# Ledger of designs, part 32: VHH binders against Probable flap endonuclease 1 homolog

Target 1, 350 residues: Probable flap endonuclease 1 homolog, of Danio rerio (Zebrafish) (Brachydanio rerio) (b0uxl7)
Amino acid sequence: MGITKLAHLIHFDAPASMRSKEIGDYSGKIIALDTSIVVNQFRSALPGHLKLSPLAGLFYRTLAFLEHDIKPVFVLDGKPPHQKRAVLEKRAQSTGWSSSQSPNTGSAFNQECLRLLHLMGVPCIKAPGEAEALCAHLAKIGTVNAVASEDMDTLAFGGTVLLRQLNAKRDSEITEYSLPKLLEALQLKYEEFVDLCILLGCDYCDKIGGLGPSRALKLIKEHHTIEGVMEHVNRKTHPIPLNWQYKDARKLFFETPKIDDPVLAWSEPDEEGLVQFLCKEKPLKEERVRGRMKKFREMLLKRRKQREVNMQMGQTRQSRLEDFFPATRKRRAESAAVKESSGRKQFKIK
Below, E stands for the ipSAE of ESMFold2; O stands for the ipSAE of OpenDDE; V2 stands for 0.75 times the mean of E and O plus 0.25 times the DockQ between their complexes.

## First folded at step 18 (VHH; framework vhh_4orz_3)

Design y4 (from t1 with D104T; at its last look DockQ between E and O 0.70; V2 from the best seeds 0.00; counts 0 for: pae E 2.5 > 2)
Fold by OpenDDE, look of step 18:
Structure y4 (fold): chain B 350 residues (1-350), chain A 118 residues (1-118)
Amino acid sequence: as target 1 above (350 residues)
Amino acid sequence: EVQLVESGGGLVQAGGSLRLFCAASGFTFSNYEMAWLRQAPGKRREWVALIYWSGDTDYADSVKDRFTISRDNAKNTVSLQMNSLKPEDTAIYFCARWEYEEGTWDYWGQGTQVTVSS
């Protein structure tokens, strides 16, 4: 899903746009999340027919974010654009997940997600279209600090900061992408970058055949637009799709989601409401839900106490200049000492 | 420490039956969904059967109506009764725990070998 080989291109051609981070680095940050991405992480581990509730996963993941003092904003998918229909159908066929789950089932599940997130005291916004587009927009206008997604489309939609592998695990390495740094490193304007993404391959249209990432980047740097590229590409070696819908794809990336100004508010979770929903209406064990809520409250209390202690010690969060200079943890180059065991088999010629 | 120990594997003829056992320790067993997974040589690990904390069960289509998963919460055990075994059922069978916080099977044992001869 997303932009084909964009992560690869960034790794090789724009490594300065990437940073390794820890979940602790995002304490106090507002992060937008595509709800479908979070839910699908749980679904992917299970055959589609299993009744294991993805809502349980959403519940646990949300608490984990809150425990790290992250302020999550969940975004739900709206109506997908017609340009994405082909990709969705193909995915449905490959996963055995019949897209024929009636538009009604998707809507019902979205309502359940909304209810869950409301009970958890976490803001949730329904996008008019693609959730990633709205997440990206929220980051672009500064309503949120970052977008957590595995979908590289976030960058194409103009999301200023993308977080990959945000799994709310303490030991998980997060990769942070900066769109401004990426554009600088590639020496591209945002419009050129979007055209590059389309050339690489996106969910909304076909791509030029045989055009690899390096060549695509070079062509965009030279010709600045897909139109310019089309004029200079060898059509025998790089066939242009018939009725190529690249202009429609481009329009989708540039389109601003129409939403009312979101009021983002976080509140205390409603434990009794959660038990009613997850345990009485859904098949989660009450002991587990209550146990997890207890743990959550204990962690919050611990954090509060620690903050009080830190305030008393005069350690005002004046970010010591040292905190701005992350000690470059010297990657211990594990010198793979290739012990060349030169086993000189002395062939004694008797 | 969470531990899962599989047993009961062996050699059986096609059409035969075998019962696998898994002993669990180190966690509140009754709070977790448990499953059997299997891995045949050169193939990916696949899900076979699941039992919920409630006692409800799900099965892969390939084993439906032949295999039965059950649990004993008092003994912290999960079992897999395998009937009408086929050569295609030959695999290492693993007992696994589902963890919602991890979003995956977070623990499994060493597995037990099941070989079905033609």
Scores: ipSAE 0.785, ipTM 0.921, lowest interface PAE 0.7, mean pLDDT 88
Fold by ESMFold2, look of step 18:
Structure y4 (fold): chain B 350 residues (1-350), chain A 118 residues (1-118)
Amino acid sequence: as target 1 above (350 residues)
Amino acid sequence: EVQLVESGGGLVQAGGSLRLFCAASGFTFSNYEMAWLRQAPGKRREWVALIYWSGDTDYADSVKDRFTISRDNAKNTVSLQMNSLKPEDTAIYFCARWEYEEGTWDYWGQGTQVTVSS
């Protein structure tokens, strides 16, 4: 799903826009998540007719994020745009519905996600359209620090920071993508980057045939727009789709979601409500859920105690520094602010 | 710490039966979904049968009505009764535990070979 070959292009043509990260690097950060991406990871691991619910996966993943001091904001899809529905229908016809054969989709499942996340004390927002578009918008306006998604469309929607593989699995490595650094490295305006993404292939229209990432980038840098590119390619070797809807796709990437900037708050999970929902109404074992909640509370307590210890040690060190050379140590502290990202791991709760 | 040990494999003629066993240790067995998966030579590993903590079961179409999964929570065992065996059932059979938190089969046994002759 998403823009094909974009990850490849970034790896080879803009590697400076990528960074390898660990989940602990996001302590204290607000991260928007496309709920369907998270849920579908659990669906793909299960046969479609089994009682195992991806809702249980969402519960456990959310606790893992909270244990790492991540403030998650889950975003649910609204109505998909007609362009995406048409492309998905064509692909389903050619592939036999393999990715869409899970039962729990649509309005009823969204209500279950809302109920779960409400019980967990975690914000959940229903997008007017694509969840990825709203996630990207929230990052653009500063409401969240990053978007966690496997879908590279986030960058095309203007999401300033995309995290791939934020899943708390032991062996996964998180890749952070910076849109500003990507645009700088490619020497493209955002609008040119969107047209490049459409040329690489997206979910909202067909693409020019036979056009690889390197050639697409070269053509956009030379001609700036899809219109300019079309005037300079041989239609025989690079067939242009009939009635190509690239302008509609471009419009979707540029649209600002019509929604007020949310006020976000996180609260303690309602364990009794979670047991009622997940264990009495759904098939999870109560002992497992209560045991996991106990572990969660113990981890939060351990994190709070470690932060209290770190604060006491930091105050002690600062007072000694100020006692000996107060102005010199304050200058070093102000100079160290330029290097805060390199030293922040010293203050993380383990 | 978590350990799954399969046994009961062997050579059997087509139409015959075998019973596989999986001994589990290192976790609260009664709380977990357990499964049998299999891998034929040169092929991908495939799911065969699942038993829920509740005792409910589910089966792959290829083994439905021929195989029966069961569990004994007092002995921490999962078993797979395989009847009407076919040469296509020849594979290494693995016992596995489902982990909701990671969305995967997080522990596997070493496997036991089942060979069904024509």
Scores: ipSAE 0.380, ipTM 0.727, lowest interface PAE 2.5, mean pLDDT 82
ESMFold2 (binder alone), look of step 18: mean pLDDT 84; pTM 0.839

Design y5 (from t1 with E102Y Y107H; at its last look DockQ between E and O 0.73; V2 from the best seeds 0.00; counts 0 for: pae E 2.2 > 2, grease 24.5 > 24.2)
Fold by ESMFold2, look of step 18:
Structure y5 (fold): chain B 350 residues (1-350), chain A 118 residues (1-118)
Amino acid sequence: as target 1 above (350 residues)
Amino acid sequence: EVQLVESGGGLVQAGGSLRLFCAASGFTFSNYEMAWLRQAPGKRREWVALIYWSGDTDYADSVKDRFTISRDNAKNTVSLQMNSLKPEDTAIYFCARWEYEYGDWDHWGQGTQVTVSS
């Protein structure tokens, strides 16, 4: 999954678009996450026959995000796009495999994720198609500040900020990618960048053979479109796929998901519901879950009290300034408040 | 600090037995899943046996019916009884703690060598 070697290309050709970050840098931020990618991290760490549920991993990871004052929005996949199914079927025919059935989606497990996240008071949204596309869209329209994913196709879908390695481990270095800075550094329009991603290799169509990242970038910069590139490559050294469906792939990356802009809210976790689900119905130890919930509540209380102290200190310092020049500061403060109130009324749109 | 200390390794003839022990400290031992993993020379580390906080157990197919994992919550120990040993069981054996928050084995011992001669 993802765009082949895009991370490598960005590292060497657009390093200004990436930055190393710590989880604390995202305090107060709303972050969309592709739930399947988060869950698959836990599945890859677990032997499949064990009773160790990835739901427990999701529970603990989500608490860690909330403790860091991150506001997570989990997104579940909908129906896979036909462009992806067509490529998988063609690859199966090319390799001589005949698969009449794709693996079922984890719809029962998705319902368990929904129940867990509901009990945790965290928004969970089902995408009409690929979760990554909806995550990218939410970032584009400003509903979330960033997308957390290991999948680089978030950038191809137009996701303005991608975070890799947001996993709450203390020694994990988060890499932040900015799409606007990436486009500026490469000197590409978004449409040209999408064509570059298709040339590099994506899950939605085949690619031109023998084309490495540096060559693909050079060709897009010179010719601007896949059509232009096809007219200017040696077809013997760079074979063009038969009936190449790059236009369908391009359409998918440009498509706006059909979903209303969601209203997001975070609420207190339901500890008794969580204990029932994770400990009575699943094999997690109640003492461990309750202890973790107690730690979580204590951390939130400490953070709230620190914020109350910080606000009082700010008001005290302002009062001291006004005490030095009380008439002047009082009139300026009142004038600023009047201007702010009038400005708010003036900014209302028809 | 969390510490896991393995012991009981050694040289044994094929068909023989060994019992490994892991002493745990620095955490509430009874709340954690514990496991034995092993690494043969030139190979990747592989999971061998798991014991849940409840006392339930799971085993890799290669050791099923030959190895038995157990725990003693009063002594903060996990053990691995290894019977009918084969040369293929030759490896460094590690005691490990499962941590759901990381989705990984988050603490390891230094390991104990088991060598099974043919």
Scores: ipSAE 0.433, ipTM 0.746, lowest interface PAE 2.2, mean pLDDT 82
Fold by OpenDDE, look of step 18:
Structure y5 (fold): chain B 350 residues (1-350), chain A 118 residues (1-118)
Amino acid sequence: as target 1 above (350 residues)
Amino acid sequence: EVQLVESGGGLVQAGGSLRLFCAASGFTFSNYEMAWLRQAPGKRREWVALIYWSGDTDYADSVKDRFTISRDNAKNTVSLQMNSLKPEDTAIYFCARWEYEYGDWDHWGQGTQVTVSS
């Protein structure tokens, strides 16, 4: 999924665009998440026939984000573009998942996710198309601070900050990608970068055969566009796909998702609603859900107390600094007087 | 501290039976789904059997109708009865719990060796 070998290219050719971070570094930050990616992380860890609910995973992970003072914004997939049909069919064949089980705006599972996130007091937005495209857009316009995703196409969609391996584990290393730094390091314009991503391979069209990452980068730097590359590539060694849909792919990456300005609000979770949904309607154990909610509330209380202490300490430091300002004025006056007296000893060296 | 301690492994002839045990401590055992995993030499660790908090069970196709997972919440134990053992069942067997927060199996012990001779 995403852009083929882009992570590899960035690691070798643009390492300055990458930073290692910890989950604590994102305290107070608004982060957009593709809900399907989060849910699929739980599904992929288990055989498909197991009844371990991905909704439970979403519940626990969301609380973990909130405990770290992260403000999550979940985005749901809308209608996939027709260009992605081939990739979706291939995935369905390989995973045994019917394409009908893909999260769409009308799917029963998407409605369950919406209900869960609502009960948790976390904002959820339906994308008109690809969730990653909307996440990237929200980051681009500054509505969110970053996108958490494993898909590198977030960068191709223009997402300014991509976070990989954000799994709410305290000891987990997060890799942060900066699109501006990436473009600078590669010496590419955004338009050129999108064409590079298409040459590397994306979900929306075929790619030129035999064209590796290093060569693709070189060709884009030299010729600036896919059209320019096609004019200069050896067609015998690098065959161009018949009816190559690279222009449609390009259009998808440049397209701005049509949404109303989202009002993002976070509220306190509805514990009784969560118990009703997860434990009465779903097969989660009530004691476990309530226990996790209790832990959540305790963590919030601890964080609040720590903030109060820090504020009091900050006020005491400010008051002490104000009390110290008069004392420092007196010492500077005394040190200036002592320097004038010692200068006159004329060493009469005979 | 969460601890899982596996026992009951050994050498058995093909067609024989063995019962594995896992003792759990350091968490509310009755709230967790428990599983047995196994790892054969040179192979990846694979899921074998799962028991839900409700007592429902699931099995890998390779062990279905031969293995039975059970739990005793009063004793904080999970067991795996293995019947009709095959040489291909030779592996180190691990007890694990499912943690939704991580989306993975967590906390296993040293495992217990099961060897099935031809």
Scores: ipSAE 0.758, ipTM 0.918, lowest interface PAE 0.7, mean pLDDT 88
ESMFold2 (binder alone), look of step 18: mean pLDDT 84; pTM 0.843

## First folded at step 19 (VHH; framework vhh_4orz_3)

Design z1 (from u1 with Y107H; at its last look DockQ between E and O 0.72; V2 from the best seeds 0.00; counts 0 for: pae E 2.4 > 2)
Fold by OpenDDE, look of step 19:
Structure z1 (fold): chain B 350 residues (1-350), chain A 118 residues (1-118)
Amino acid sequence: as target 1 above (350 residues)
Amino acid sequence: EVQLVESGGGLVQAGGSLRLFCAASGFTFSNYEMAWLRQAPGKRREWVALIYWSDDTDYADSVKDRFTISRDNAKNTVSLQMNSLKPEDTAIYFCARWEYEEGDWDHWGQGTQVTVSS
């Protein structure tokens, strides 16, 4: 899923755009999540016929984020673009998940996710189309600080910050990608980067055959557009797909999701509502849900106490604005005081 | 500390039967879904059977109607009755706990070897 070999290209050609981070680094941050990505992480671990509910995973994951003082914003998929139909069909065939998940089952599950997230007091937004596109947009306009996703499409959609492997595990290493740094490192404009992503391979159209990441990057740097690349590529070694829909894919990446201004609000979880939904309507054991909620409350209390202690100790971790804005150490221009040693050598003309 | 200890494996002829046992400790056993997994030589670990906290059960297609998973919450044990064993059932069998927080099987034991001879 996503942009083929983009992560590889970034690792080799733009490593400066990547940073290793910990979950604690995102305390107080607003993070947009594609709900499908989060849910699918739990589905992939289990045979599809098992009654182990991915909603339980979503419940636990959300609490873990909140415990780390992350403010999650979940985004749900809307209607998939027609360009993605072929990929969706192929995926349905490969996963043995009979495409018979009627468009209706997906909608029903989305409603369940919405209900869960509402009961958890976490904002949830339905995208008009691809959730990743909306997540990326929210990051681009500064409504959220970052997008958590395993899908590299986030960058192609213009997401300014992408977090990979945000799994709320203490020992998990998060990889943060910066789109601005990536563009700088690659010396590409955003439009050129999108064309590069299409050349690498995306979910929305075919790709030129045999074109590897290094060659794709080189061609985009030289010719700036897919059209320019097509004029210069050897068609025998690099066949161009028949009726290549690269323009439609490009348009999709540039399209701004139309949403109303989202009201992002976080509230306390409704434990009784969660028990009703997860335990009475779903097959979760009540003792587990209540036990996890108890742990959650204890963790919040502990965090509050620690904050109080830190405030009293004057250790207001003011997130040094300096950490976000590396103080450009003004290179003290060492004013080389050129000591003009005017050594007036009085040449005594004898 | 969470512990799972498998037992009951051995050598059996094709068509024979074995019963595997798993003893669990270090957690509230009755709150968890438990499973049997197996790993054959050179193959990936695969899920075999699952028992929910409600005593509902699920089985892999390859073992359906031949294997029966059960649990005793009073003894903190899970069992796998294996009937009509086939050479293809030869594997190390693991008892595993499902953890929703991890989204995976988070604990299993050392496993018990099951060998089915043709």
Scores: ipSAE 0.790, ipTM 0.925, lowest interface PAE 0.6, mean pLDDT 88
Fold by ESMFold2, look of step 19:
Structure z1 (fold): chain B 350 residues (1-350), chain A 118 residues (1-118)
Amino acid sequence: as target 1 above (350 residues)
Amino acid sequence: EVQLVESGGGLVQAGGSLRLFCAASGFTFSNYEMAWLRQAPGKRREWVALIYWSDDTDYADSVKDRFTISRDNAKNTVSLQMNSLKPEDTAIYFCARWEYEEGDWDHWGQGTQVTVSS
């Protein structure tokens, strides 16, 4: 779940950092996505051995994003850090579930995602570590405009814009989080915010016992660091974990992924390659895939034609404005009002 | 408008048989995976049987070898033959359409009640 209760803290203490958005608001935007988050939305109660492949879901979701003029960048996880593996194994033991038996797909599934996205003409990047960390970094350096994820870790990694529930489903409610507005509203530096996230609870270490979100926020604002907080809490009511690895967790959130800024390009999907992969090798019906691709091509052509019309209408509107405000008819220095007018017919007779 | 209408439910004695029907309309039926799900009182809805567009089938372990799902693309129907019925099969049975774009069952019927008495 990322950072425990962070979404609730933001809703209550920093609502100005949140905005409700529609998928159309992201037309023309480059959005980084953790591939496993997208794929997990297509896992159902059905066992993974059934022919209902989550890979097909990735195909359809990606087409929907492209139809909305979104330029997606999919990111695959690399090797998880040892801190996360230890925490996940402890949580699995408490539920009677082992991480070695995780339903997460292995390297073979990542190769299928790579092949699919290649055939769709969409960039797919393997992160050196956590996909969320790379996604956040790409947003921070401006390579992408936003990160789409359900994981609040994105903000702790320094992701400047997080989109939750960007799924192209009917009636989805997209929530946009702005890290700069969040830091301003909480009156925190980024480094203080990372320590707050660790106090709230993260995937990379244990947390101080009995410490709720309001109290954690107050303590960070008063003492600025986890070290300062530890010096000022009652250890009996707020037990400190033994050999608490908060510094390792902090290091992970501050770490810049060791990867050059990628050169990203989007190209038209290879329909014949997609049919071979999804229909001949996988269980999708060719008629459905080809019909969906036809709809996609028709929507892209409509968008291109509309952009051509808008450009011509822009030129026509400029011509109409000059007709409304003929420069040769002004007798004195022309008023700024006629110069700044748009759509108003203002003709000054001199 | 996509419509799924279940029928064929009723009261049956343990060990008996019942056949459910689902009439589909408003979409190209032969292109879709279809399923039967069920919901017992106070329980979560659970998957029972799935039929692919290719006529391949899959079943929940609890009904395997007792239930048979089938489809008739000419009549736009899905059927569920239920044999050797047990009281634990008592539930409302729903016909559903799988939609990959949603990653979920995107349309449901109104359901038909099956009651198996001991």
Scores: ipSAE 0.414, ipTM 0.760, lowest interface PAE 2.4, mean pLDDT 82
ESMFold2 (binder alone), look of step 19: mean pLDDT 83; pTM 0.827

Design z2 (from y2 with Y107H; at its last look DockQ between E and O 0.72; V2 from the best seeds 0.65)
Fold by ESMFold2, look of step 19:
Structure z2 (fold): chain B 350 residues (1-350), chain A 118 residues (1-118)
Amino acid sequence: as target 1 above (350 residues)
Amino acid sequence: EVQLVESGGGLVQAGGSLRLFCAASGFTFSNYEMAWLRQAPGKRREWVALIYWSGDTDYDDSVKDRFTISRDNAKNTVSLQMNSLKPEDTAIYFCARWEYEEGDWDHWGQGTQVTVSS
């Protein structure tokens, strides 16, 4: 979405780098999320009068992740880079103002997200710049296992694992992208892949005219850099943007976010604090919040009990294997059923 | 099972009035925001009026001051009083429930036709 047609290119030219997954596959995983992308799924001009819809949506989505044993890390945008601001201003001038006005925009809303996620016991980090860049960095250094985003530029920032459609909806299918497998399948170095993404189209500069994904890939594989591609492309067929700022875009994708690696911890949500914030200060119905929290606690208890049972069955299965060869079985010509111990049955090894 | 059933539509002369009803079942009605939406021929479905669990209301500008949404939590109904009807109000009207976890209207009625003759 950040890189034009990148998902299409991966589907046809590097299918081995993508996998269909289910949300249960991410049990125990630490996943970084760009908060603005999650929140924007709940924003709507129609009905623009539903107060707290984005904040309420974040609350419910976060509970769903925690119920699936996902350890989320939410990342908020800092100041956008000037390269992206220029492109967004051109788009706004050409299309006019199309988004609805909402009280859930700006620094005050970010503070509400921080307070909510703090009350939920979930880390929330403000990036120095683009949230996607920090998310990608956290995956690259191993602090998180994956980045959940609809924005394909996560891969261009060096994010090692990207998850699309991680939203806990009943009918969503998650697609997992692996950057290492992508680079191997395309036979590209990361630096070449970044230049390919710029040729495909990104938010930080213009692109060469008339250049489709197949041709862009071929040119990068042959010439390795945007500079090499410019030297070998027919400028009449593929006009080069005037004062093309591809080097600034490249620099942005290579830049390491300047923050220390965070210490991440998850704790149980503060139900009374959530009720105070969402129901007393905001207009959510207390019965709904408390009912949802009761369901959450019941699902966590069920998960803990199931894990206790699985550990007991693993230990029991191992013990029964050690007992399967008693001396009394060799007295008979053929063995019959395995001896039963008090209150136990034979189980398969998982 | 969540069910929403609309009624009260019909043919009305311009300037006339109609009252629509929506009977709700299968959920704790008093805890939910409810809305009326409408779909005119060839157009997208658009919201018309919203009523919060608290009883607060919001209206689309095109119907403000002519339509009134109300709810009766004892009967599990939401109503839409439509006054000063215009031919442009002709549409199928739907009752819908807002679900924050979905970020969308998660259940709809079958709709009731309102036709306003000039």
Scores: ipSAE 0.499, ipTM 0.795, lowest interface PAE 1.8, mean pLDDT 82
Fold by OpenDDE, look of step 19:
Structure z2 (fold): chain B 350 residues (1-350), chain A 118 residues (1-118)
Amino acid sequence: as target 1 above (350 residues)
Amino acid sequence: EVQLVESGGGLVQAGGSLRLFCAASGFTFSNYEMAWLRQAPGKRREWVALIYWSGDTDYDDSVKDRFTISRDNAKNTVSLQMNSLKPEDTAIYFCARWEYEEGDWDHWGQGTQVTVSS
């Protein structure tokens, strides 16, 4: 899913745009999440017919984020663009998930997710279209600090910071991608980068056959646009799809999601509401839900105490702005004091 | 420490029966969904049967109506009655715990070998 081989291209051609991070690095950060991606991580581990609720996974994952002082913003999918229909159909066929999940089932599940997240005191926004597009937009305008997703489309949509493998596990290595650094490293404008993503392959249109990442990058650098590339590719070795919808795909990536200014607020979870929903209406054991909530509260208390101690010790971990902005240590130009040893060789004229 | 210990495997002829056992310790057993997984040589581990904390059960289509999963919460045990065994059922069988926080089977034992001869 997403942009084909983009991660590979970045690894080889723009490694400076990537950083290894830990979950603790995102304490106090607002992170947008595509709810479908989070939920699908739990679905993929289970046979489709099992009654193990992905909502339970969402519940546990959300608490884990909050325990790390991450402020999650969940985004739900709206109406998928018509350009994605083919990909959705193909996915439905491959996962054996009978397309019979009626558009209505997706809606019902989304409502359940909304209810859960509301009970958890976490903001949730419904996107007008693709959740990733909205996540990316929120990051672009600075409403959130980063997008957590496994989908590289986030970068194509203009998301400034993408976090991969944010799974709330202590030992998990997070890969952070910076779009500005990526564009700099590749020496591309954002518009050129989007065209590159389309050439690599996206969910919204076909791709030129046989065009690998290295060649695609080279062609975009030389010709700057898909139109320019099409004029210079050998059509025998690199067949251009018939009725190629690359312009529509491009438009989707540039489209700004229309939403009202979201009010992002976090509140304390409603434990009784969660028990009612997850245990009475869903098949979770009450003891597990309450036990997990107890643990959550204990973790918050522990964190609070630690903060108090740190404040008393004057160790205000002011996240040194310097850690975010590595002070360009001005290389002190070692003024090589060229000691002009004026060796006055007194030439004694004998 | 979470421990799962499988037993009851062996050699059986096609059409025969085996009963597998799993002893669990180190966690509140009654709070967890438990499953049997199996791994045949050169194949990926696959889910076979699941029993929920409530006692409800689910089965893979390949073993449906032949296998029965059960649990005893007082003894912290899970069992798998396997009837009408087929050569295709030959695998190492694992008892596994489902953990929602992990979104996966987080613990299993060493497994027990089941071999069905033609």
Scores: ipSAE 0.782, ipTM 0.921, lowest interface PAE 0.7, mean pLDDT 88
ESMFold2 (binder alone), look of step 19: mean pLDDT 83; pTM 0.832
ESMFold2, look of step 21: ipSAE 0.490; ipTM 0.793
ESMFold2 (binder alone), look of step 21: mean pLDDT 83; pTM 0.835
OpenDDE, look of step 21: ipSAE 0.761; ipTM 0.915

